# Designs tried in a protein design chat: VH-VL binders against o27280. Part 172

Target 1, 266 residues: o27280
Amino acid sequence: MDSMNVPEVLEIKRIVEESESVKTFIFSWDFRREVRPGQFVMVWDFRDEKPMSVSLIDPVRSEIGISIRRVGEFTDRVHGLSEGDLLGIRGPYGRGFELMGRDILLVGGGIGMAPLAALADEATARGMRVDALVAARTADELLFLDRLEAAGVNISTCTDDGSCGFKGFAHERLLTLEENHDMAAVCGPEPMMFQVMRILDERDVPAQLSLERYMKCAVGICGQCCLDDTGFRVCAEGPVFWSQELSRVREFGRYRRDPAGRRVPW
Below, E stands for the ipSAE of ESMFold2; O stands for the ipSAE of OpenDDE; V2 stands for 0.75 times the mean of E and O plus 0.25 times the DockQ between their complexes.

## First folded at step 6 (VH-VL)

Design N15 (framework fv_cemiplimab)
Fold by ESMFold2-Fast, scan of step 6:
Structure N15 (fold): chain C 266 residues (1-266), chain A 118 residues (1-118), chain B 107 residues (1-107)
Amino acid sequence: as target 1 above (266 residues)
Amino acid sequence: EVQLLESGGVLVQPGGSLRLSCAASGFTFSDYGMTWVRQAPGKGLEWVSGISGSGGYTWFADSVKGRFTISRDNSKNTLYLQMNSLKGEDTAVYYCTRGDYSYPFDYWGQGTLVTVSS
Amino acid sequence: DIQMTQSPSSLSASVGDSITITCRASQSISNYLNWYQQKPGKAPNLLIYAASTLQSGVPSRFSGSGSGTDFTLTIRTLQPEDFATYYCQQSYSTPYTFGPGTVVDFR
């Protein structure tokens, strides 16, 4: 049995303010360690460690970026750091996105746009046509629009409150968009991903979905919480799954677990 | 060098079953989608089935849907085609190909002959 | 399904000739067309992808052109090793479909 990689202490080279609640932390990266869109790293502030998706992969500048939303004590502390400060990084971990075909639809909700922004860069570099549906609760929470535009991505937006683009949820907006895509990649809240997956399945569009809750399982932190009623070890293959794989997971989009382990509807 | 080696082609009776294998070497197998293409004696090429690099998504030609299953074992660098309820019309040389969007069907094995006859 | 047709179904040529094979799709496939060469008893070999991009190692006498529904493969200064069957194939959508092939024979 081999040990997990130890964290490497890296200097924060640059911080990009993406929104009031989201920052991207940029580090020098040795690309002898391959990083793919959809993979995550463990970020260590010398007190706690949390999984974070890689949002920027830039071999030209020899940099990676990690986008972090402020949601609790750990992320509040990290948001308080400045350029020149140190963080521990280990990884990358997990399955990345798989690209196929000539065109791809990206559907991202909130911070779920972070791994999709890295994927958009790779897809455009390969000459694929990229359409992105960027969803958030409000206009101020839409992420990476300038970066996607600079990459040549065709962008559609929607907000729950109607402050930018279509007024409504991602799946409602998707129903008004063109159906012709070779594949899709989806990342965001699980109820959003479930509804989007159903529409893509009806259109016979192969979809990959990134499930944040399986990131810890991929590094061996979670035990049997990732086994479903068929015995399929979802967490061992995550966080990115094809829609055909997720169709076997009874709980996806139907139930969540409370702290006592009881099934609770979304 | 990329190499694909098919095996398993034999004479089988109508209604029978057969599993074809394709051993891959010379590339990171799990990074590529794979495809089966067949060719009936003296006829043209027909796409049969495809599978994503992870094995999580599969596609089939209408002529084989419900009868054939494609799978892969990335730990063994091997692609499989499980053929059930075989018909005379399934008689063909079956080619294993490396298929992805960048270089579709850029490498082919030498083929394995499946004969379905009473 | 997208249907592919090729013309001619066969042609006879001599070494040094320039030949043209055409391929037509039943609907627009942009530039998502590939050309393959197959010699008797051998597996197919990729010649051209994305309608006009020559595969590494393929001689420059081969060229492809076209977009939408009409595509052309040209072999200039035909060599003895070029007598083979040529197939076009659309990669626009599944199921991926091949043309019926064009046999290039020595006369």
Scores: ipSAE 0.082, ipTM 0.607, lowest interface PAE 6.1, mean pLDDT 86

Design N16 (framework fv_cemiplimab; at its last look DockQ between E and O 0.01; V2 from the best seeds 0.00; counts 0 for: pae O 6.1 > 2, placed apart)
Fold by ESMFold2, look of step 7:
Structure N16 (fold): chain C 266 residues (1-266), chain A 118 residues (1-118), chain B 107 residues (1-107)
Amino acid sequence: as target 1 above (266 residues)
Amino acid sequence: EVQLLESGGVLVQPGGSLRLSCAASGFTFSDYGMTWVRQAPGKGLEWVSGISGSGEWTYFADSVKGRFTISRDNSKNTLYLQMNSLKGEDTAVYYCTRGDYSYPFDYWGQGTLVTVSS
Amino acid sequence: DIQMTQSPSSLSASVGDSITITCRASQSISNYLNWYQQKPGKAPNLLIYAASTLQSGVPSRFSGSGSGTDFTLTIRTLQPEDFATYYCQQSYSTPYTFGPGTVVDFR
């Protein structure tokens, strides 16, 4: 095992409450360990470890932020922590987003906005024009709006219940948006990403999509993050894939596999 | 052999409610999204509502949003359509079909007739 | 919403004829276009999906073509069992709209 595979125990420097169910945990970070938007880290609470997306990359303050949604026992324990408490972090892992051109579209659903918020910061720092379509079930679950606005991102929102912005799904809103982007980056619920990818492919917009799968090793040796039919490992060849790579993946948008290898529909 | 059997279509008064059922057999029900399509007498086909394999993702035509709900019970291999605030224009044969955003509508039931009339 | 139109609305034909039905979408839908056949008193039956792929068990006399906004269904050597109504349907985005149908009647 090489030294980048062991957790570094880090102090929680700051906690930002993004919503009732999502917190961003900020750590001091030595940027000799370079991190790119779309890469993930394994977060260890001294009992278990889970992959989490990096949502803030701030070399000026020497900080990273990791956004975590409360969904179960592990994330409940982490949400109960305070500033000054410790977590183990190993990584970063995986292939991040690659920026191209001058005009990018971000399409994010729920917690999927986390890696896209990091990408938005990088894109705006490079002088790119950034449009973001931010989706959630309800207005209270829209993430990072103030941060994106402050960065100069042009925001469109949609909510399933219509409580903010367009009433409907991200792909439905996307059909009403302009088609002049050089690339797109997509992250969120996989049914959303499947339907969004269909539209982006028809428009000939190069798209990168970030997938979430069960992971154990995070370095590509255990096989737990493999995608059917291709053998792609989400932790190594992904989590960010080009739409052309995903077009060869039968399970994309249709099902996933649990830790026991059973098919679970979306 | 894939089979879909709708039931529950009856005559109802405007403003009334009705629940349709679709019994599925011959395939692993939870692996597939499901859809309701309707056809008014003498008219064409109209997509009504769809639901993903897990039941987590639901979709509706504008004409029925807020009035209809779609659900499934994967333990009973059954798809449901709850129809509230019924109108005359909801009069149709309602078909259950296999498919959703990710699959074409490849198998259809024989339909159940809903009539909304005073 | 993506509007679908079909032409003609009806036609009369004889057994052995070759017929063509056209379908047009109000915006590009790539190849996300399906064709269905419906006989009187029966449920629809999937013929073609992805614009040109024949569903299993569908006779080779049926074929589909097109992409973008304009699509065609062709039936070569029309058989007695082909007298029916034919619908196109886009599967590109919700709501998944159908065309108004084309009735193929015996002459």
Scores: ipSAE 0.425, ipTM 0.785, lowest interface PAE 3.8, mean pLDDT 90
Fold by ESMFold2-Fast, scan of step 6:
Structure N16 (fold): chain C 266 residues (1-266), chain A 118 residues (1-118), chain B 107 residues (1-107)
Amino acid sequence: as target 1 above (266 residues)
Amino acid sequence: EVQLLESGGVLVQPGGSLRLSCAASGFTFSDYGMTWVRQAPGKGLEWVSGISGSGEWTYFADSVKGRFTISRDNSKNTLYLQMNSLKGEDTAVYYCTRGDYSYPFDYWGQGTLVTVSS
Amino acid sequence: DIQMTQSPSSLSASVGDSITITCRASQSISNYLNWYQQKPGKAPNLLIYAASTLQSGVPSRFSGSGSGTDFTLTIRTLQPEDFATYYCQQSYSTPYTFGPGTVVDFR
């Protein structure tokens, strides 16, 4: 029995309010159990369990952070917790991002900035040049700008309503940015990622994209983790995929599937 | 067979509002993104707005941003374009099309004429 | 925004002729280029997508080629029903943009 499959009950050490709808919960972590940017953990509130990306990895302080957006009953309950309260954590799970080259681009939409914030920390610690394109519907939904700036990241923003930075979408803003990157990492809504991937492919920039859907079972036991005709399992083979892998997935950016196998459009 | 039928085009005063509808049939409406394209009298085609299959993602041409809103009702197989603060330059035949960033505009309705004039 | 231009703006041809229309994008759009045909008083019809893929039901005399910034539409052995206006359109990024059109008239 691997201990990764048994939830460890951890005390919430600190809570950071990232926005009106997003909080980062910080826990002490034993780094004998390795964790990498792009991996996720299962968060258990003693009633339900949901996958959450790791957004902070700090071996010096022996801490990890998990950023959670308020979207339903489970996340509403977790948002009601305070410093000192307990949550069950198991993992980490999934394939994380791989860093290559010296100059990298991060493209994040909404809560998709969470795993990218952890990646930015690692890349800057390795001396890489990091450009981040941070996208959201409105200025108050832009996440981690203060952390990225503190890490020395060169930040571009875009909002649908023009309340901060470029008025428009991530892919529209990307067309106005230079082509000079060794790799890219992308996380956000699939329609954004699909259009961003097309531009990066045209520029011959290898990209890694994080799929956050159907992570309902940690080790791929549940068929819900499978992608359509390719047979990829998000929790076993993902959540991070190279653009060359995703270009062969017919459903990417178009639709997902519910537990009954029905198409759910984006 | 795929059919798209626009309605709602009329004469409106500058600064006025108008809502266009597009009734779709012959395909699973929610599986497709939809788009509005317009054509001013004697002029070329201009993309106006697009919407994803779920209605969650919407896109607009710069000329209409902040004035037009696109929406859909998948239970009624209907696409809408709410047009506010209308200008003379908005005078055009408005076409409903099936397609978005992931599909070409493969089927078009017959169009509905909107005239903005005093 | 990506600007699209077409050449020529108009051309005169006879039935049986072969004609070529060109389309140019202000920046690289890979192969995300579509061609549409519009007959007087009618809605446009999709002819070609992904620069070179013929839409189902479109006659084989129509063909498309190109990548990056320069694209062509060729109509081999022109038929009476082919006298129309032709538009290219980039689908690479929003806002989507059309060329100004090419009018193909009887000579």
Scores: ipSAE 0.472, ipTM 0.788, lowest interface PAE 2.8, mean pLDDT 88
Fold by OpenDDE, look of step 7:
Structure N16 (fold): chain C 266 residues (1-266), chain A 118 residues (1-118), chain B 107 residues (1-107)
Amino acid sequence: as target 1 above (266 residues)
Amino acid sequence: EVQLLESGGVLVQPGGSLRLSCAASGFTFSDYGMTWVRQAPGKGLEWVSGISGSGEWTYFADSVKGRFTISRDNSKNTLYLQMNSLKGEDTAVYYCTRGDYSYPFDYWGQGTLVTVSS
Amino acid sequence: DIQMTQSPSSLSASVGDSITITCRASQSISNYLNWYQQKPGKAPNLLIYAASTLQSGVPSRFSGSGSGTDFTLTIRTLQPEDFATYYCQQSYSTPYTFGPGTVVDFR
């Protein structure tokens, strides 16, 4: 194991409250260590370790951000931390997003917007046209709207309850949109991604999708994040996959494996 | 025949608001992105704002961002430009044109003059 | 933002002349470059799109070339109706931007 596999203890520089359940933790980062949107880091609170997407990449300020949704014991502890507190960070890991073309469509659901926000920053910095479909259950769960707007991203919102934007699911909203893009990046609930991918494929829009699986080692050794049949390791070959790759993954959009290895339907 | 007709250009005071309209005919309006381009007296052309065919995606020049909004009513074949917090530098002939990133500005209206002066 | 420049800012020519106008983008825009002609008091007219494709109805004496950052509009055998201002415009990414224009006057 090289030094990149050893957690570096970093001080939380800032905390941004994105929503009731999501916080972004900002750290100083040595950019001699490259990081790409779509990659993840392993966050260690000295008790447990969880993979988290990088949601902010700022070479100017020498900072990265990690957005964490409060969903369990680990994240509860992390959400209880304050600026100046310490976390262990190792990584980054995985395959990130690739940018191509002149314009890009981002489709994100909930915390799935985290890596897409980072991608949006890069894309806009490159002069790309960025359109984003931001989906959430309710208006108060929509993430990074101000940040995206400030970056020059054109935003379409979608909420399950209709509290903001289109009432319905992301794929339903997408069906109402006629414009195509050179490529799309998708991240969110897997059922959402599955439906979105189908639509994009039908439209011949190249798409990349970021999968979420239970990860333990993050280095492709333990196999906990292996996808059935293909042997793809989400932590190594992913988490970002092209739609063509995912088309080979039988479990995609259908089920996942829990920490015990059991199939759990979405 | 494709036709675009702008309207709404008048004299307004700084800080005022104005809405421009563009009536389109001769083509399937919703199939095309639409764009506003303006030209100050004796000056060059400046891209102001664009809107996709569906109206979902809107784009603005930095000079008007936060002050202008673009919209369209595809049922009425009409493009709109809502201009708020108008400044002297917004004085220009405003052209409605068919086109966006996927299509050149192949048809233009004759323009409507907006004058911002105290 | 992509900055567009043109050269020259103005030129004088005679009927029958061949003239060339250049346009440069601050970054590569591939072939997403359009040329427009504007006469005084009139709206612009599209001449060339995709750097080199002649718009329908435009005389063949107009031609465009270039890719990446450098583009050229050529008018062969200049006609009286060709004296006008010409603008290049990038359609590569928003905000879309125009060149400052080139005025073609009678010599």
Scores: ipSAE 0.020, ipTM 0.515, lowest interface PAE 6.1, mean pLDDT 92
ESMFold2 (binder alone), look of step 7: mean pLDDT 93; pTM 0.938

Design N17 (framework fv_cemiplimab)
Fold by ESMFold2-Fast, scan of step 6:
Structure N17 (fold): chain C 266 residues (1-266), chain A 118 residues (1-118), chain B 107 residues (1-107)
Amino acid sequence: as target 1 above (266 residues)
Amino acid sequence: EVQLLESGGVLVQPGGSLRLSCAASGFTFSDYGMTWVRQAPGKGLEWVSGISGSDSYTYFADSVKGRFTISRDNSKNTLYLQMNSLKGEDTAVYYCTRGDYSYPFDYWGQGTLVTVSS
Amino acid sequence: DIQMTQSPSSLSASVGDSITITCRASQSISNYLNWYQQKPGKAPNLLIYAASTLQSGVPSRFSGSGSGTDFTLTIRTLQPEDFATYYCQQSYSTPYTFGPGTVVDFR
């Protein structure tokens, strides 16, 4: 892990506004340090660091993108930055998604579509058929639809309020979709992922889920990333897990962890 | 100590309206989805409605869709069920529960009786 | 909608008995089954979730098993406080549905 724990100060090359609350920050990247879909980086604004999933991986342009949702003081400051400004980037960390078979189902909720957008690009480049179920609370929170369409992805949408596509939750929509995928990848709110995993398990579809618990330590040493029962550390073992691994975790879908690492019920 | 206290159950004529309240204490209310479950006298449990912790989404049993609405006030730690166009079949004890579509109903209030009869 | 059935509808038992209640779903619900206990005149309380996981504070004499469509609740060495009605409930998809209940009465 050469230099991975030292932040590199990078210039914001381009900013893409994905929605009112989400922006993608694009940086030049030296691909001698490999980045895979499903991995994350630590973003440093010279005051605080936060983990962010890599949402764009473009070796042709030598760029990576990091999508950030505005949810608090750190992200508000980062959203206030402009092209040409600097951020510290440390990583990548975690294991990425594995691709297998001929077709893949992506199920993403909200900002969880960020790592799945990068995965869609890789799957498409490998010649896989890609179906995506993109879920959000409202139509204006659906992310990456234009990018997915441009990549040749077959898109289904689902909103809690019915403002776009199916009215209801991701797992309810999934029950109405065809069952024939070689694998699936899922990222979003943990309760959504839990419900989706169960349907995929019943269909005997191997699934990988990206579980981005609160991480104070990007290398897994502090234990903030540990899951119950199995002893998995999300940043060391994950954040991507196969569904068979998560089905044994009592905590998955029932509890989360606060910034102190304490279990908090949903 | 987690506590849920329902109120508002009374005798109502068919076609009438009623609002139930549930006062919550002992936990961070906004972190939990909340659900209403009812039980007709001498009968079993029936799920009625649920609402997310952020109040961003709601869900309903088909028997009450279009007639009932669920809401919450996180600043007051209170859950509500607005019941309109009440029918005799809506006669039941209504329970407030902590939990939503992704979490088991782990705490229940004592219930409030709604009777729909002339 | 997913229909839930329970058997038996009622049973008579004595303190010290071991009893089993069964629950069947009309379609596969994996392990998304919860068990609740309700005493006369009282609200229900959660006993078991995810088919086999005991809720905190619930005595170890209660156990759940099963997956897919067939589930069981077992109470070993029945105690006086266990005379109640027991309900299964699927949490697999909305609308959430309960079984009709099993009444456990004193013999």
Scores: ipSAE 0.006, ipTM 0.418, lowest interface PAE 14.0, mean pLDDT 82

Design N18 (framework fv_cemiplimab)
Fold by ESMFold2-Fast, scan of step 6:
Structure N18 (fold): chain C 266 residues (1-266), chain A 118 residues (1-118), chain B 107 residues (1-107)
Amino acid sequence: as target 1 above (266 residues)
Amino acid sequence: EVQLLESGGVLVQPGGSLRLSCAASGFTFSDYGMTWVRQAPGKGLEWVSGISGSGDYTYFADSVKGRFTISRDNSKNTLYLQMNSLKGEDTAVYYCTRGDYSYPFDYWGQGTLVTVSS
Amino acid sequence: DIQMTQSPSSLSASVGDSITITCRASQSISNYLNWYQQKPGKAPNLLIYAASTLQSGVPSRFSGSGSGTDFTLTIRTLQPEDFATYYCQQDYSTPYTFGPGTVVDFR
């Protein structure tokens, strides 16, 4: 546990531009520290430290990848870096995804496709059939399509504006897809995940959902995090949760909490 | 005090278009999702459409999908419902409500009557 | 879509009576159920949300219970202003659906 909490200064080996706003930073990794899809690391730019999901796990090349969307000051600075520059990496942290059965549905919205891309690699390596629903506001924001195709994933797309694939939201597209999956994994904006979870529950498909907003809590810096009506300790058990755990939580997809713990609607 | 005031309901011909507005006051408008609910004369309540506080997420009943759009202008504290390709079965009182998928409909406006007839 | 049914469709009662209205969902909706009251010619008002949580300002004679598929609204000691139509509504998933309503009339 102590070795995972000590930051390592790592050289950026390669940078992949996934879109106008998303880059994947690739680092050499010592796989004596096990990393699983759904886990995250703390990325330190020598000024601030932020949690980032692991989007590539490659033991053959001894590499991990971390996909970062440009959404604020920290991410703007990191996006300004080049191959050969240094970042501090600490981790991995959090509960990763679990795989079961022969068939898996992935539903990813925007940058939420990042941890699901790593999961797709693992699922295909285990011989599972993988169907992915990749959702974004516009075609330019759809992520990892080439990587998923190369892995043999069956891809469906949807965009809010109809610029690629189905015109509409992920949950609306899901209603038109095959209902027979052994499990699902979902990552994206909470309102999207809430709607998708409800459909999967109706179809009796067990799902795992990644609550990215709780990643910082998982490293203990916010003390103790509990979901509204269950007393469930998110920082001890997240960021990945089974749908059965979340179906009892009134706040999931309804509202979030500010730093003072007050409810804020989505 | 929370107040919601709908406007725009009139008689329109089948196939016509109409935009409804809802003026909100007494709360921070951008903090709340908003919903349109309708009620045909002598009938029950039917959910029509919802929009998140940011305006980034919208939802529609199947009966209006592709014909209606919901939008908001947070700088004006106003919710809109653009109704296209109107049908006789769209005849109803349209209520503006505070609340969406993230909150129950805790405040309702007075309603505005839309009649679709020849 | 989730279908909501209410029973009875109407009932007659006297001031001072206690009444119960039932609501059923076609599938499990956990506690994602709300109750609304509508008086003739007026907009609906929220009474109860999350199956059993009383909305601020609503008299304590109103109570809700249930989980999964079966829910009840109880009004203890009916007052004259309680004669109205009552609707249940699920907010578990879109499209959000209302029950057909229960009319509470004078006996």
Scores: ipSAE 0.000, ipTM 0.433, lowest interface PAE 14.2, mean pLDDT 84

Design N2 (framework fv_cemiplimab)
Fold by ESMFold2-Fast, scan of step 6:
Structure N2 (fold): chain C 266 residues (1-266), chain A 118 residues (1-118), chain B 107 residues (1-107)
Amino acid sequence: as target 1 above (266 residues)
Amino acid sequence: EVQLLESGGVLVQPGGSLRLSCAASGFTFSDYGMTWVRQAPGKGLEWVSGISGSGGYDYFADSVKGRFTISRDNSKNTLYLQMNSLKGEDTAVYYCTRGDYSYPFDYWGQGTLVTVSS
Amino acid sequence: DIQMTQSPSSLSASVGDSITITCRASQSISNYLNWYQQKPGKAPNLLIYAASTLQSGVPSRFSGSGSGTDFTLTIRTLQPEDFATYYCQQSYSTPYTFGPGTVVDFR
């Protein structure tokens, strides 16, 4: 719909502090504009616009939630806002996650757990069995554990420093988990997602991965959010891609682009 | 009302190619995985191929891997089956169905007959 | 691959009879078993999914039961429109496999 490309000024109804660096901003939402887990919105603070994944979808309360990690000037300003303050929201944009099968694995790193939390809500509502591997640097950076538990999700954790759960990286923890999943959804830093995808490919588990860092689009669908080797447009064809699609992208997990457009190793 | 209409079935020579189409209406096409099932004359049902709602994931029976490709155009509500290197054993009525995996094949088209003969 | 078998391969029945068709999977498929009806010259239609759940619009004289490897389709008080071929199908894993079918003939 055309209306999804026009920013609406919405009041912050509630703010949930998820960690020292992450907050979830909750807004009333008209669900005549359908929203699915894995989609994103453009958040406008009346100076800059940034893409943010939807982390809560609640048609019963007519609310959506957007989880934002403090990483720079824009997000620092947004974190300074209070209930009652205003933000511009437009969207949703992008292809969301697809649910398939009976048993699903979620693998989230840091803020990547945000869109997966929304997916967990939908999957459990559909009667699926959900296992979640929640990964972070430290215990204080693990996100959404209480919400996942309330939804009936079977949770495993890992931290780089060993402060909660398995000591190590997500892919190392995954090697110790059971191989009984019909599909997986993965969101986090690309190097993590690449390693996780390799393990899931060896196990013949089809996976969906979200490439959120490439969501930089102006008003309207554009080709600016492209993956070089395939011409995929994150805002038009992503941010969620099946591992089968990503296996054709030579850049995934190996390289990024510097400001001059050159390939640079991770 | 859900409706699926297959087209494209004709007589083709062994080694030939053919593309089947299935026009869907009465539901949100992109929300559903779609499947092709075939039935040789006088025989039972055989699953051929499936595709996810987005078109991002597809899967095939071993008998057709490398020869058939499945695709969809969600803007046109149309499912396709591209059949290459056709064999006599591919002779069958091909049905378009809605559904995949743990979800049943709840709606079927009327089928389109493909005959592979010299 | 999961092999599906049906018994009997054919049966003759009269209107008003109750009939039973059995389906067996070569390995456990939990309740991921569907039943389809196919009338001569027509496409199959879904009768039952998840082993025992009737598809919307299907008469209550049809019922399904079973789990694991052994499944049953029962038709009470057979009607003229029930003379058809019946197929079971596992949706547990790919490739999805069908039973060979059971022909229910008039007479």
Scores: ipSAE 0.457, ipTM 0.756, lowest interface PAE 3.0, mean pLDDT 87

